# VHH binders against Cytoplasmic dynein intermediate light chain DYN3 (DYN3), part 33

Target 1, 312 residues: Cytoplasmic dynein intermediate light chain DYN3 (DYN3), of Saccharomyces cerevisiae (q04949)
Amino acid sequence: MDNCNAWDKLLSQNESTINSTETATITAIIYSPSSKTLHQFINICFPEGSNSILDTTLINYATIGWTNDLKENYSVDVYTLIRNTDDALDLLKPFLQEHSSKVRWLILLDWTLNDQKLWLNELSYAFNKIKQLNDDNEFSVWCLNSGEILNLQRHTTVWQSVHIDFILQTLRSFCYFNDSSLFYICEDHTEEKREEAQRLKYQELLKHFCEDRDMKDHIEMVKRSEILIPKGCDSIGLIKTVDERFEPTEVKEQHFLARYMDFIPTIDKIREDRKTTSGIDLDKLYPLEVFKVNIQEELGKMFAKYRENSRI
Below, E stands for the ipSAE of ESMFold2; O stands for the ipSAE of OpenDDE; V2 stands for 0.75 times the mean of E and O plus 0.25 times the DockQ between their complexes.

## First folded at step 16 (VHH; framework vhh_7w1s_2)

Design r4 (from u1 with S54N; at its last look DockQ between E and O 0.52; V2 from the best seeds 0.00; counts 0 for: pae E 3.5 > 2)
Fold by OpenDDE, look of step 16:
Structure r4 (fold): chain B 312 residues (1-312), chain A 116 residues (1-116)
Amino acid sequence: as target 1 above (312 residues)
Amino acid sequence: QLQLVESGGGLVQAGGSMRLSCAASGTFFDYAMGWHRQAPGKQRELVAKITSGNTAYDDSVKGRFTISRDNTKNTVYLQMNSLKVEDTAVYYCAARYWLSKDYDYWGQGTQVTVSS
């Protein structure tokens, strides 16, 4: 019985579903720092009625579909991965090696997590790793809970506007040089109507991203907490408007990473100011406590979920 | 231009403690701060640095010295405990823009003398 790698089976099933639907199948991968973040993203950005049963497991699979304003039918295979270790992306290696179509990457960051200091390193690692695994990618960075920026500034002595601006410029620069979109996701809970409108906006954003549409109409660069910068819509000059002293080209340099880490407040300092501990133990993000993931088991789970979703 | 003024130096006995202060003018948040020292006949060396609450120390002073900053007062401090004769030096407060590699602004220095 040829030990067909759980991936082979999954791929085979995926191929069969693709062949049955005249609809172009898009592959999207969501790389999330936590299950909570992922869940929130799904709740905000996924189309209504989409099978939300993405179990907060290490790897998950879902399909979403819609008809756009041009009466085109889209189906997206969504794979989700939780960034619990530096090697998490390796779980997708077999899949990516066999995948021939352009992959839409959604890299999630979360402002409610105290891991801002690690963002640049994590993004750099992820992007580089992904590029090594697959050559045809569309990248996007999604910062969840950007409204927390205001809370950080108001309720902590550690976080200052200069930090927020620095992070923004860093992320913008990173995305600019990596041809990536950057989206800050800010929920407005002031009014139900506004909240709904915002959700619809973000859902549309996701759809357009998946469709690889021109997203110039989505540009927002004025509010620190509501930044929407599609690929190709930023420039060094625009980035420097935040702080002219910032040199975007340095983001590619190794010494910049060190400075970035030094400039961002330490977790300990943040903890002193904030009574709320982020659920993420940053120390666990370091490879030393590699959660030994049984890849086969996880693949099996993913496969099972895929089957379940395909029967719907 | 950022101006730095050190204070708190003087004579202290070995084993004693001293606290240095450095008052900064301008936009204090934009700068990483450091304490340097220069002993007679030696090169100036970085003793401690502080950015946004992140600190680093030279190995020679680790565990004995503590750098801190008060952004509301635009002041950086160096608490020096368990002072040794070899800690005798002119201590300089320095500032660099957080993106800069080098310190661009320097105080006039304050003499710290540790007697046996």
Scores: ipSAE 0.098, ipTM 0.605, lowest interface PAE 2.5, mean pLDDT 82
Fold by ESMFold2, look of step 16:
Structure r4 (fold): chain B 312 residues (1-312), chain A 116 residues (1-116)
Amino acid sequence: as target 1 above (312 residues)
Amino acid sequence: QLQLVESGGGLVQAGGSMRLSCAASGTFFDYAMGWHRQAPGKQRELVAKITSGNTAYDDSVKGRFTISRDNTKNTVYLQMNSLKVEDTAVYYCAARYWLSKDYDYWGQGTQVTVSS
């Protein structure tokens, strides 16, 4: 076999002269903690029907088109990746090293997974790795199921407003210093009309992010479950309004991670085992040989779906 | 200011058990709560710590001592099992605001004496 890989085939097909006359093409990569989180995100934020062509495998690809409110057409090449090991992002290395292009990163977190203690470490790893793999990145962090904030406060004795605020100030500081947007996604299922309006709002938010449009009209910094902070719209002073004692610049310090994990509640023992055994290869918790062999098959499946969807 | 009052100390035979209590004047969700001890002629040392997200122990007591909390009573506990003569000390409850470097609030202490 030639050193040409599935990523090379994708890039060559996307350079078709006929397709080069279209309004700008966009590359987006969704990095999700789980298949369920990914499915929910696509259902909420992407155009109707997008879930039918983006299944929830370890790696997936599809081209999704839309027209924005300015009547402009976009072709968005969407890659999805499920975080199953510490090295999951390395699966993208052949693609990213071959042709470095601007990539819109949609890094997902999920309030229902009870892994908030791990968020800062996972974000730090992901951002650092992505910056090593690609030079031209547009970052965003999407916290799904933020309505869980209310449930945690109502139905547990361990979650208090101080913990919610501490996570918020930490995420805002992290995103501020890493030039990233921060979006909380909260579904309201009480009324069908309100639910539909909310999904249209999040679809417009996604389009504006992917299209590099000004998002000042989308800012929400007050409603704790509905935080929307586009890149460049936050500040140290604004972050401190939540709790003045929090020092945003300390988030950059090496020892802050230990302080963060020390105060964020956890319920599950497996998360504490992961914390206390930092450096242990997670492949021992999952069949190692199945995942290593499966990567070749999953890459093949991804490019088979690409050829089917593009029909070129 | 957070006020701390220890109780539960006394005399116990080696191999025995004892539970210390630390009543706080208010909630302590944004504090690290710690038990320290000071043996005669020695410096105080941290024995156990509890926060909203973690517990930690000095190696000399690991597996024998357990720190816990009851948020409804604003109380922190230290369960001490398999006590040794070298555990004899005055035990202090202390609190540190989670963003501070040092423990700033201290109780009066309670004596624990372990006899052979």
Scores: ipSAE 0.290, ipTM 0.709, lowest interface PAE 3.5, mean pLDDT 80
ESMFold2 (binder alone), look of step 16: mean pLDDT 85; pTM 0.862

Design r5 (from j1 with S52T; at its last fold request DockQ between E and O 0.46; V2 from the best seeds 0.00; counts 0 for: pae E 3.4 > 2)
Fold by ESMFold2, look of step 16:
Structure r5 (fold): chain B 312 residues (1-312), chain A 116 residues (1-116)
Amino acid sequence: as target 1 above (312 residues)
Amino acid sequence: QLQLVESGGGLVQAGGSMRLSCAASGTFFDYAMGWHRQAPGKQRELVAKITTGGTAYDDSVKGRFTISRDNTKNTVYLQMNSLKVEDTAVYYCAARYWLSKDYDYWGQGTQVTVSS
């Protein structure tokens, strides 16, 4: 005699009712270097109004619904996290243990933060940590404010095409070997009509990424400020077309990280080159200032929102 | 192909100062430029380097030596202050293309002798 028959019947009835909805569920996590970067990303890439419920100074959670161009409905559970400590990703542990599906990671970089020297190290840390936290991951790297590339080249003597190409080949190689998408986000604010068209493009890109759809129509590998390379669309040969002397397989090696950091300019070096008076002490190159945050208060706000949206 | 020519070496008393220059045959913007030295009976060692990303120094010269560059003159300098007898060596200017693993271009060297 089976003492669980009544329970199994009740569960089957509830599953039938739930399965009658036409909404698919996605989990996405946005890992941002700053609140400003996060705000810009959500404003550009997420449905209108998403900022009001996803913005944060540390960690946040909300459910975002959308309908794609195939008329399919999605419910996207979005976690937002600001990089404020070495172990910021650990704040996600309680929430990751409750899902049974793939997690989409949107790891943000920002050309305006003048931290490009740190990018390879930060990505290596983040990807390794994420793989320790969760087994089923879909990675993407989003480089915001890539229009800054032009400003750096026009308004400094230190930033030149060779640096921009080196960063690009490095990021493409890193993403290629880590099975990750790479997207540059460039917003041109000179004309309102074109600005809106760009947002629609990036919103569709985000939806295709989260929905695991084909993104071949979005590929851009030539325009340096508008690079769009979905997972699986790059190759060693394509990366080498930027500079044949670059060896993509070296990106995995520890000595490459030293060469990468050694070559990439910083704000202090740019000032040094203009004055040419003394060397720059690399010990002054710290991560961005982390705003003082009451961690327990912010987690409490997030848990309250999570409980309201949970399926209990 | 980049050619490097050092100048500025010579004899100096301990505690003194000296400035070495390295003239390049072309632009070296996309190179790591370094000063190496070889003392009698010792292996050649990196003393200081400069790139577009910054400078680095061997611990034995930190605070006393300063590397700098003038991109308009295609010249790299090594300012050596508070010189010690231990700094006596042949000093070489070297360049490493930023995609390369090794320094590929070397000057002929200039002697620096620090007397007690």
Scores: ipSAE 0.294, ipTM 0.705, lowest interface PAE 3.8, mean pLDDT 81
Fold by OpenDDE, fold request of step 19:
Formats: sequence, structure tokens, C-alpha cells
Structure r5 (fold): chain B 312 residues (1-312), chain A 116 residues (1-116)
Amino acid sequence: as target 1 above (312 residues)
Amino acid sequence: QLQLVESGGGLVQAGGSMRLSCAASGTFFDYAMGWHRQAPGKQRELVAKITTGGTAYDDSVKGRFTISRDNTKNTVYLQMNSLKVEDTAVYYCAARYWLSKDYDYWGQGTQVTVSS
């Protein structure tokens, strides 16, 4: 009984529903640190009316479509993956081996997660892994809840502007050298109208990214919490305007990673400074408390759901 | 330029405790602080470091030594408990700017001698 990768089964089921209209199918993969983050991203950035029945499962599939300002119809196959294991990306191997088309990658980060210290390592790992799995990639990094930056600075004694700037320069440098876009997603909940306008902006951003449009008009680099830097729009000079002492070229070096991890605070330590001085073994990459989601169980649930929908 | 001055060293019996202090001439918030030691005939080694991201210790001193800092006093401390003869060394305080690859500033060192 050929251990057909649960992914192959999912793909086979989705092929039957894709009516053959020759519309160039764009493939996008969202790689999210959590289900919550993914849900938020979908709610903010997905086009209005897209029944994004994307269940916050380990792996999910949806098709979104829109008509652009040029009256062109776009259809995007969106695959979502939660970072619950170090090998989560390997689940996409069968898919990526069969598809020769350019894949749009949306790598999500979340400022509300106490995992900033791990971002550089995680991004490095993900990008390298993806490049091994697929040759034709368009990368983007989306930092959700960038409004949390202000909260961290205001409500903690540990988080300082220097940390925020350092992270920004690090991410910008990383994206610059990896030909990736960098987007900070900041929700403004102060006014409903503003919130709506912002959502529309981010939806447009996603559409333009998927359409591979010139995104120069989206550039925003001034506000710490509102950063929009499309691929090719950054430079070493621009990155250094934040802090001239920062050396963007070092971001690729292992010693920089060590410094990054040493410098970026963890919120838990703020709480533990009240408790026992437990020495962080810096040599042990603390595995992200990976929601031990049984991959098999989640895939099973996903398949069950799709079977039910296909009988309709 | 940050000046570092160590104090608190001396002679102590094995099993004893000692607290080292390192006073900085200015604000060192942006610096990772480290205690290094050099025993006779050995290379200088990092014993403990403290950053805004946390603390780290050499395995040889883990559970016995504690590094801490007081930003209000511009001072870093090394509490050394359960001292061993092999802990005998000159202890150096050092500061590394968060963007620096190496330690930028060093103290003159303080002698710690643990007798059997």
C-alpha cells in the first residue's frame, strides 16, 4: 500500500476541482509560526469575499481569486503550513517536486510571540530549506502585529529602541541579501475607518505581491512599526541609516547570529528576573515549544474535511 | 571609552565564597558584560556573560557562579560559590558593545586564589 504522502492525496483532490480554464495559476505558500498568526494574516490580508475556509490546521489549501485594475483575472492556489516541527517544510517536498512553477513564499513572523530571539535562525533555516526544495522562489517576510513594538517599549524595561532598530536592520539585511520583501503588518484599532483602510492596503499589497507587480509605490521605511520594503527596494546604505554602526554583511555570519541571540531579550526573563537566575545554555537552541501537533492526525483531519467537501 | 575596575578578589579556602565586582566608568547598558579568567599557564577563558538576552556560563562554573548586573550602579558582579582550587586565576571584567565582535574594554584583572 504505497505510503502516498498525505500531501499527494490532498493534491489529487484539489486537481479535480480546478476547472481547466487556462488561467495562469499562481502558487503561494504561507509558512506561519502559529495557527493564530495565520488566522490573523488571513483576516487582514486576504481579499474580501475570499471564503478563506482555511482551517488553521497544520497544512491547508485554498484558492483565492480577484480581478485587478487591468481587468485581469488572477487565481492563486494558497497552501498554508504551520511551523510546528523542524521538518514541517519537508511535507511540501512532493508538491514542490511536481510543480515547476514559481512559488510565492510568505514567511510569517509575529511580534506578539516571544520568539524574536529566534527569528534570524528560523528565517535562515527556512530560506535555506526552501531553496533546496525549489529553484524558482519569490520570498517575502511578513511581520504580524508590528504594533506590539510600541507596547514592548512602553511596558517593559528590557525592550529598548536599540533592540527594535537592531531587529529591523537585521531583518532588512537578511531580506536584502536573500532578495526578499519585508512587510510589517500594523493594525490600527483606533478608528474603524482607519482599520478598514489599512486592511485594504494590506490586501492590495498581497495582491500585488502575488501578481509580481512593481511594488515601489508601497515603500514605507520611516516608521518603526510600519515597514514595507519590496524586493529590490533596499540597500546597504539605506539599512545603515538606522544605525551606521550596523554592518549588514555580517548578518550572514555565525558570529552575528550569536550576537543577535545574546542581545535580543525574551519576555520570560523579565518575569524570571523575579525568580531563579537559570543560565540560558546559549548553545542549546531552545526548540520553539512546537505545539506537538500530531502531523498524521492533522493531515487526517484535513483529508476528511476535503473528502466531505468533494462529495458535495 | 569605558573604564572597568575589578575588585573583591583575594585568598579564599576551597568550598568558600567570593564576590567580585566590576565598576564601569559610565553607562554600560548597551554592552554585554563578561567575566574572563586566566589561570597560570592557561589561556584566557570566558567564565560568565550577561546580556540583555540573558546569562551564560562556562560548564566548569555552572551552578556555582552567578553573574549579575546593577545598571543603577554601573556595576557587574560575579558571585562565586563552592570555590575550587582550579578556580584560581586572574579574573577580568570585560565589556562588549552589542554590535562588536570582540570585547571592547577590559579591566586590569583581580587575583583570585583558592587554597586547599
Scores: ipSAE 0.642, ipTM 0.846, lowest interface PAE 0.8, mean pLDDT 84
ESMFold2 (binder alone), look of step 16: mean pLDDT 85; pTM 0.860
OpenDDE, look of step 16: ipSAE 0.365; ipTM 0.748
ESMFold2, fold request of step 19: ipSAE 0.187, 0.228, 0.291; ipTM 0.628, 0.654, 0.695
ESMFold2 (binder alone), fold request of step 19: mean pLDDT 85, 85, 85; pTM 0.860, 0.861, 0.860
OpenDDE, fold request of step 19: ipSAE 0.636, 0.031; ipTM 0.842, 0.304

Design r6 (from j1 with L99G; at its last look DockQ between E and O 0.49; V2 from the best seeds 0.00; counts 0 for: pae E 5.7 > 2)
Fold by OpenDDE, look of step 16:
Structure r6 (fold): chain B 312 residues (1-312), chain A 116 residues (1-116)
Amino acid sequence: as target 1 above (312 residues)
Amino acid sequence: QLQLVESGGGLVQAGGSMRLSCAASGTFFDYAMGWHRQAPGKQRELVAKITSGGTAYDDSVKGRFTISRDNTKNTVYLQMNSLKVEDTAVYYCAARYWGSKDYDYWGQGTQVTVSS
């Protein structure tokens, strides 16, 4: 009984579809802290009409496609992974070992999750793990709900501008040294037209990222909540313009992690401040219960989903 | 430049309590605060620190000392309870930028003497 790992089957099917279409297939992996975050990202950044039946499962697969301004057809195989365990990335190991093409990585952060204290560690871990698993990567960090920054500042006494700046500089530094893009995704819900324009902007951003285009035209560094820094567009000097006291080079050091964690407000402090507008169950940030994900089951689900998508 | 001025030191009997204050000038929010002490013939040691992430204490003072800050007053406090003779030292208020490893700003210190 050829225990062909549901994963192997999925991969084989994907390979067959890639070979049939003269279209360059790009592989993208989205690493998300939560299903909600992932869903939001998809809703904002994915092309319209993308059959993204991305179920709230641990691992998902979707294919998105578009024609760019050069009349080139792009197809992207998108794999999504929820960051619910420390070993979540290991689920992709079989795939990455067989994959020979450059992988586009999208690491998601979410300002609404109140896990900012963990971001640097999580990013460091993810980047290092990924580099170990695959040598040819393009990295990007996407911070969802960056508009929440304003809410944090307005409605809490704990969050100050210095914290926001420090986080920004930390993320910028991290991305700079890891040759990664950094994108803050801020939704403007003031006007429908603005929302639409913003969505289109972010969709274009995603497309360009996937296409590995020069993204210098996308640079935004003025608004703290709307930062767009493509790979190669930042510098130590630019980072230090936020706060000159910050030393970007220290972000590479282990001791900096401790400082970062010490500086970012704790959930407990936020709770004490009772002004937390976010109905976010902070206890969900530390799921004690390692959801024992049956990997086989999840792969099976992925496979099933793939089949459904292929029949369309 | 942040200026720090300590107050509240003096003579106290063993078992007594004392509260130190440190008034800071400048942008107080940008700094983590700590209390250090230096006993005669000993090296300066961190006693307590307060950051946005919480408070930490040296084991020798844990449960007895409490560090707090009032951002509205730009002041950091060290409540010292159950004082011991071994707590006798010059106590220094110190500040560091959140991203910095070392404390960059120091007060002049205040003498705390605990008598038997």
Scores: ipSAE 0.377, ipTM 0.760, lowest interface PAE 1.5, mean pLDDT 84
Fold by ESMFold2, look of step 16:
Structure r6 (fold): chain B 312 residues (1-312), chain A 116 residues (1-116)
Amino acid sequence: as target 1 above (312 residues)
Amino acid sequence: QLQLVESGGGLVQAGGSMRLSCAASGTFFDYAMGWHRQAPGKQRELVAKITSGGTAYDDSVKGRFTISRDNTKNTVYLQMNSLKVEDTAVYYCAARYWGSKDYDYWGQGTQVTVSS
């Protein structure tokens, strides 16, 4: 249903009069556990210079243009949001009400935050909340700093291959049943040429995801620090090849979430409500985040930037 | 199959301490390890649990009992302090594979008797 108010007319006019030739418009939202994770993700997967306009301590917005390998031009409206409270996603309501296209969700996890115990609960909450906020979604989960897997195994006594495989099978099952892509991002700092080739690879992966293109050429299911599984490319059978005892269909069950959290090693650097040991509120379990930003000021800056970008 | 053997039980005076041990025949990283107890005429109940993610205790023993493990010795321990007469029971070591809803492996049990 077409909205003919002045706001919508100005948006349509602006898009049709840009100096670029013909362009397609994409909406993407990056939901990050921290500013550091967000900064790293943008530096690895987005065009150079994107950090200067997308980094934030709470919420930000910018339009990024790119040209793909087929010489097609895209204008990507990117929202960035830092997970800081149960209500963080609600900050996006005003922006989602003003869009009429598919939203590409880039939901970030980070192996270096030592919060793996909370990952399944956070993903379950985020996906459920997003589906309440928007009807047309394309999901992806991006696990940054997956090279930490080897460091955890070499430098701790508590991380074993069984834990790494359990997390992988859990994330693959979650993504499979939620029609989401799953990508592990591993940086290789050995040589500059290899590092640049890796960055180009991840940039192309991001473009293919945002552009709804075939990603079968990117599939990696064996190298556990480099997992790349686009939506539709996994299966219950493939997930079970990691460990046949794992039952993917149980991942959605409430009792599985508790078992997941109980099995995952912790360094005790995240805290949760410990009022009762026999019962936990799995829907409310979130990491304690350092919240050192003026929310009203950052929202004000973001809204002002958004409004000016929409004027002629 | 994983085999579990408890030891360390016996007779102890109320207010005393005792340490139970559970030796496993192999590694148990894949398992939630727990101590259960069964008093005469009662159902078996979970007393303490340990996984890679942490520990949990029944309210009746919280603050008095401590579960721990030594992965290099494939052994789980239950340190029992400030023992009460109502702690008298057969104590079982058990393992639950993370993909299972039930404890799959049980030891034979060790008797703990707390005298008044």
Scores: ipSAE 0.076, ipTM 0.574, lowest interface PAE 5.7, mean pLDDT 80
ESMFold2 (binder alone), look of step 16: mean pLDDT 85; pTM 0.865

## First folded at step 18 (VHH; framework vhh_7w1s_2)

Design v1 (from r5 with A32L; at its last look DockQ between E and O 0.14; V2 from the best seeds 0.00; counts 0 for: pae O 11.5 > 2, placed apart)
Fold by ESMFold2, look of step 18:
Structure v1 (fold): chain B 312 residues (1-312), chain A 116 residues (1-116)
Amino acid sequence: as target 1 above (312 residues)
Amino acid sequence: QLQLVESGGGLVQAGGSMRLSCAASGTFFDYLMGWHRQAPGKQRELVAKITTGGTAYDDSVKGRFTISRDNTKNTVYLQMNSLKVEDTAVYYCAARYWLSKDYDYWGQGTQVTVSS
């Protein structure tokens, strides 16, 4: 292998993709609580995106090609957005106003951030805001690092099974009423064959979600760390089997949010942790003066740069 | 079902301190625990509450009272500092299952009397 030969191989791969009889275009947006969470998600569930710089700035864009197990080619326009302020979703407004295609939303949560108390409120805000910004959406919620559930129960006196079950019933109810999929991402690093099999499962699940394919063969509702519930596969009755006293219809009420936040444990100040774990400071990349006046131009420069640099 | 027994009340001089205890007959991890009080001629009112998610206080006692729990002893406490004559009341321990809208379990009450 020479440097010229390596380039020729890359061009051959791109030419093979171009020669396919039909290429479908997908728009996907990944909304992450931190740069670290986004990086982990891409590595585990979306390795096709690993050659991109998607996890380095507040907002990124790349076009990713893949071929599925049916030999169908897809061109996936991927936007990533890191939540560092409450207004982060507004950064997508210029793009969303110019498009009429369906948007696939991958909304990330992370068991390691010690922010579970905020999850219901943040999901409610995000779903409502997205519905105001765009009419044609497909939602999914991806809870990364769900293996942390075991660590929380083993190594603290604060986290009990009742808290884990309450979060699960709350997330399932929220997703049920908002017509969303819910996926827990759990890795077992103690055995390489099991870890690889788990990653392949999550990767196929992501592709099936983006391609609007059936996911019912992947349902898991029993193993608390490995929950996989595609859109339309849950029910009020199934949710109540965890604890019958839980009322799924109450999840939409303002008084439920207060009870949720009262009950969910936290030891550390959540806002401080999320600031220190963010990889992007809005003031550093987009000074307040630039943000207030020239945000369209800065986003345009960033999008144009990444479109040109994200070729495969 | 959960049974609650208060103790630690009595007579104290204004400016003094007192600690109330509420022993539960079982674990209360999945309950909101609260202290309420009823002064002579007044309605019962919430003073402080505690869950695993945090604590909250009535404005009249904030900074002076502290609610806490000991899960190994199934006990919740109310530490009362800088007591005022206006704090004189019967103090009740109460528990609400966290999914419930109202308190389900009440103790018998303990008298706190603050004298000048």
Scores: ipSAE 0.042, ipTM 0.557, lowest interface PAE 6.8, mean pLDDT 79
Fold by OpenDDE, look of step 18:
Structure v1 (fold): chain B 312 residues (1-312), chain A 116 residues (1-116)
Amino acid sequence: as target 1 above (312 residues)
Amino acid sequence: QLQLVESGGGLVQAGGSMRLSCAASGTFFDYLMGWHRQAPGKQRELVAKITTGGTAYDDSVKGRFTISRDNTKNTVYLQMNSLKVEDTAVYYCAARYWLSKDYDYWGQGTQVTVSS
């Protein structure tokens, strides 16, 4: 009973749709921390009219297509993968070994997830693993819900602008040295027209990324929550404009990972759980709720501890 | 340039409580905040600070003092409970950039006097 892995099924389904049209088929892989994140990304960034019903399963397949402003037809085979285990990327091994075309990798991060402390390690792991599997890759990092940054700063006692800036410089440095683009996806819900315009912008970015087009005109760094940095559009000097004391080259060093992890706020429980359990449901992690401190309660705890210690 | 202004100091009886406030102007979010105090004839000492991972306190005030911040008000607080005569000092609000070793900005200080 040939255990046809989920990929074999996907590949068999794709063989039937390969219409012989001379259209260069582009392969894209979306690596997402959660199903919710993936769903949101699809809803915001996929081209309009795309009937791609991607379910939120571990592995999914869709085909999207469009005609660009140059009247070129593009078809993209999109594979999606949810990060649920450390070896999730290994599931793609058979596919990547057979694929002869350049693969576009979209690595998703989500500001609504309380996993910022792990981002650098996870990115490093993913990039290294992917490079080992296939040498012909294009990378793009997409951070969803960047508007949440403001909420973190305003509504928590722990998150500060210095953390946000540090993360930004770290991600920029990482992407710079790995020849990757970096995009923050911020939804503007203030006006319907603005929201639509923003969606269209993100869709264009996705198309351009898939087409491997020059995106220099799409550079934007207006706010901490609104940054668009295409591949090749950053520099050490530009990164240092946020904080000149930040040294981008250190991101390559092993000791920097420790520094990053120590500096970025996290829930202590997450540290303990990841050491022991493969499969943390990241969708259940909401940073705002975790970082809300009731001052009265904390004082009460402190006094209780003090009383206990004074009795000894 | 960050300006810090302390308030809430005064005279309090031993065993009493007092809350200090520090209002910050400028880029408040870029700094880690702390409270220092200087008693007469003594050196200035760190009392409480906000760190990247939480809060830290001097041993002399642990369990009695609580530092907190409200980012919506650009204000840092020091709740002082179970005050002692030895807590009498000028209390200073200070701000430290996260990459800096030392506090870069200081308030003018507020006098706290605990009377037996």
Scores: ipSAE 0.000, ipTM 0.212, lowest interface PAE 11.5, mean pLDDT 81
ESMFold2 (binder alone), look of step 18: mean pLDDT 85; pTM 0.857

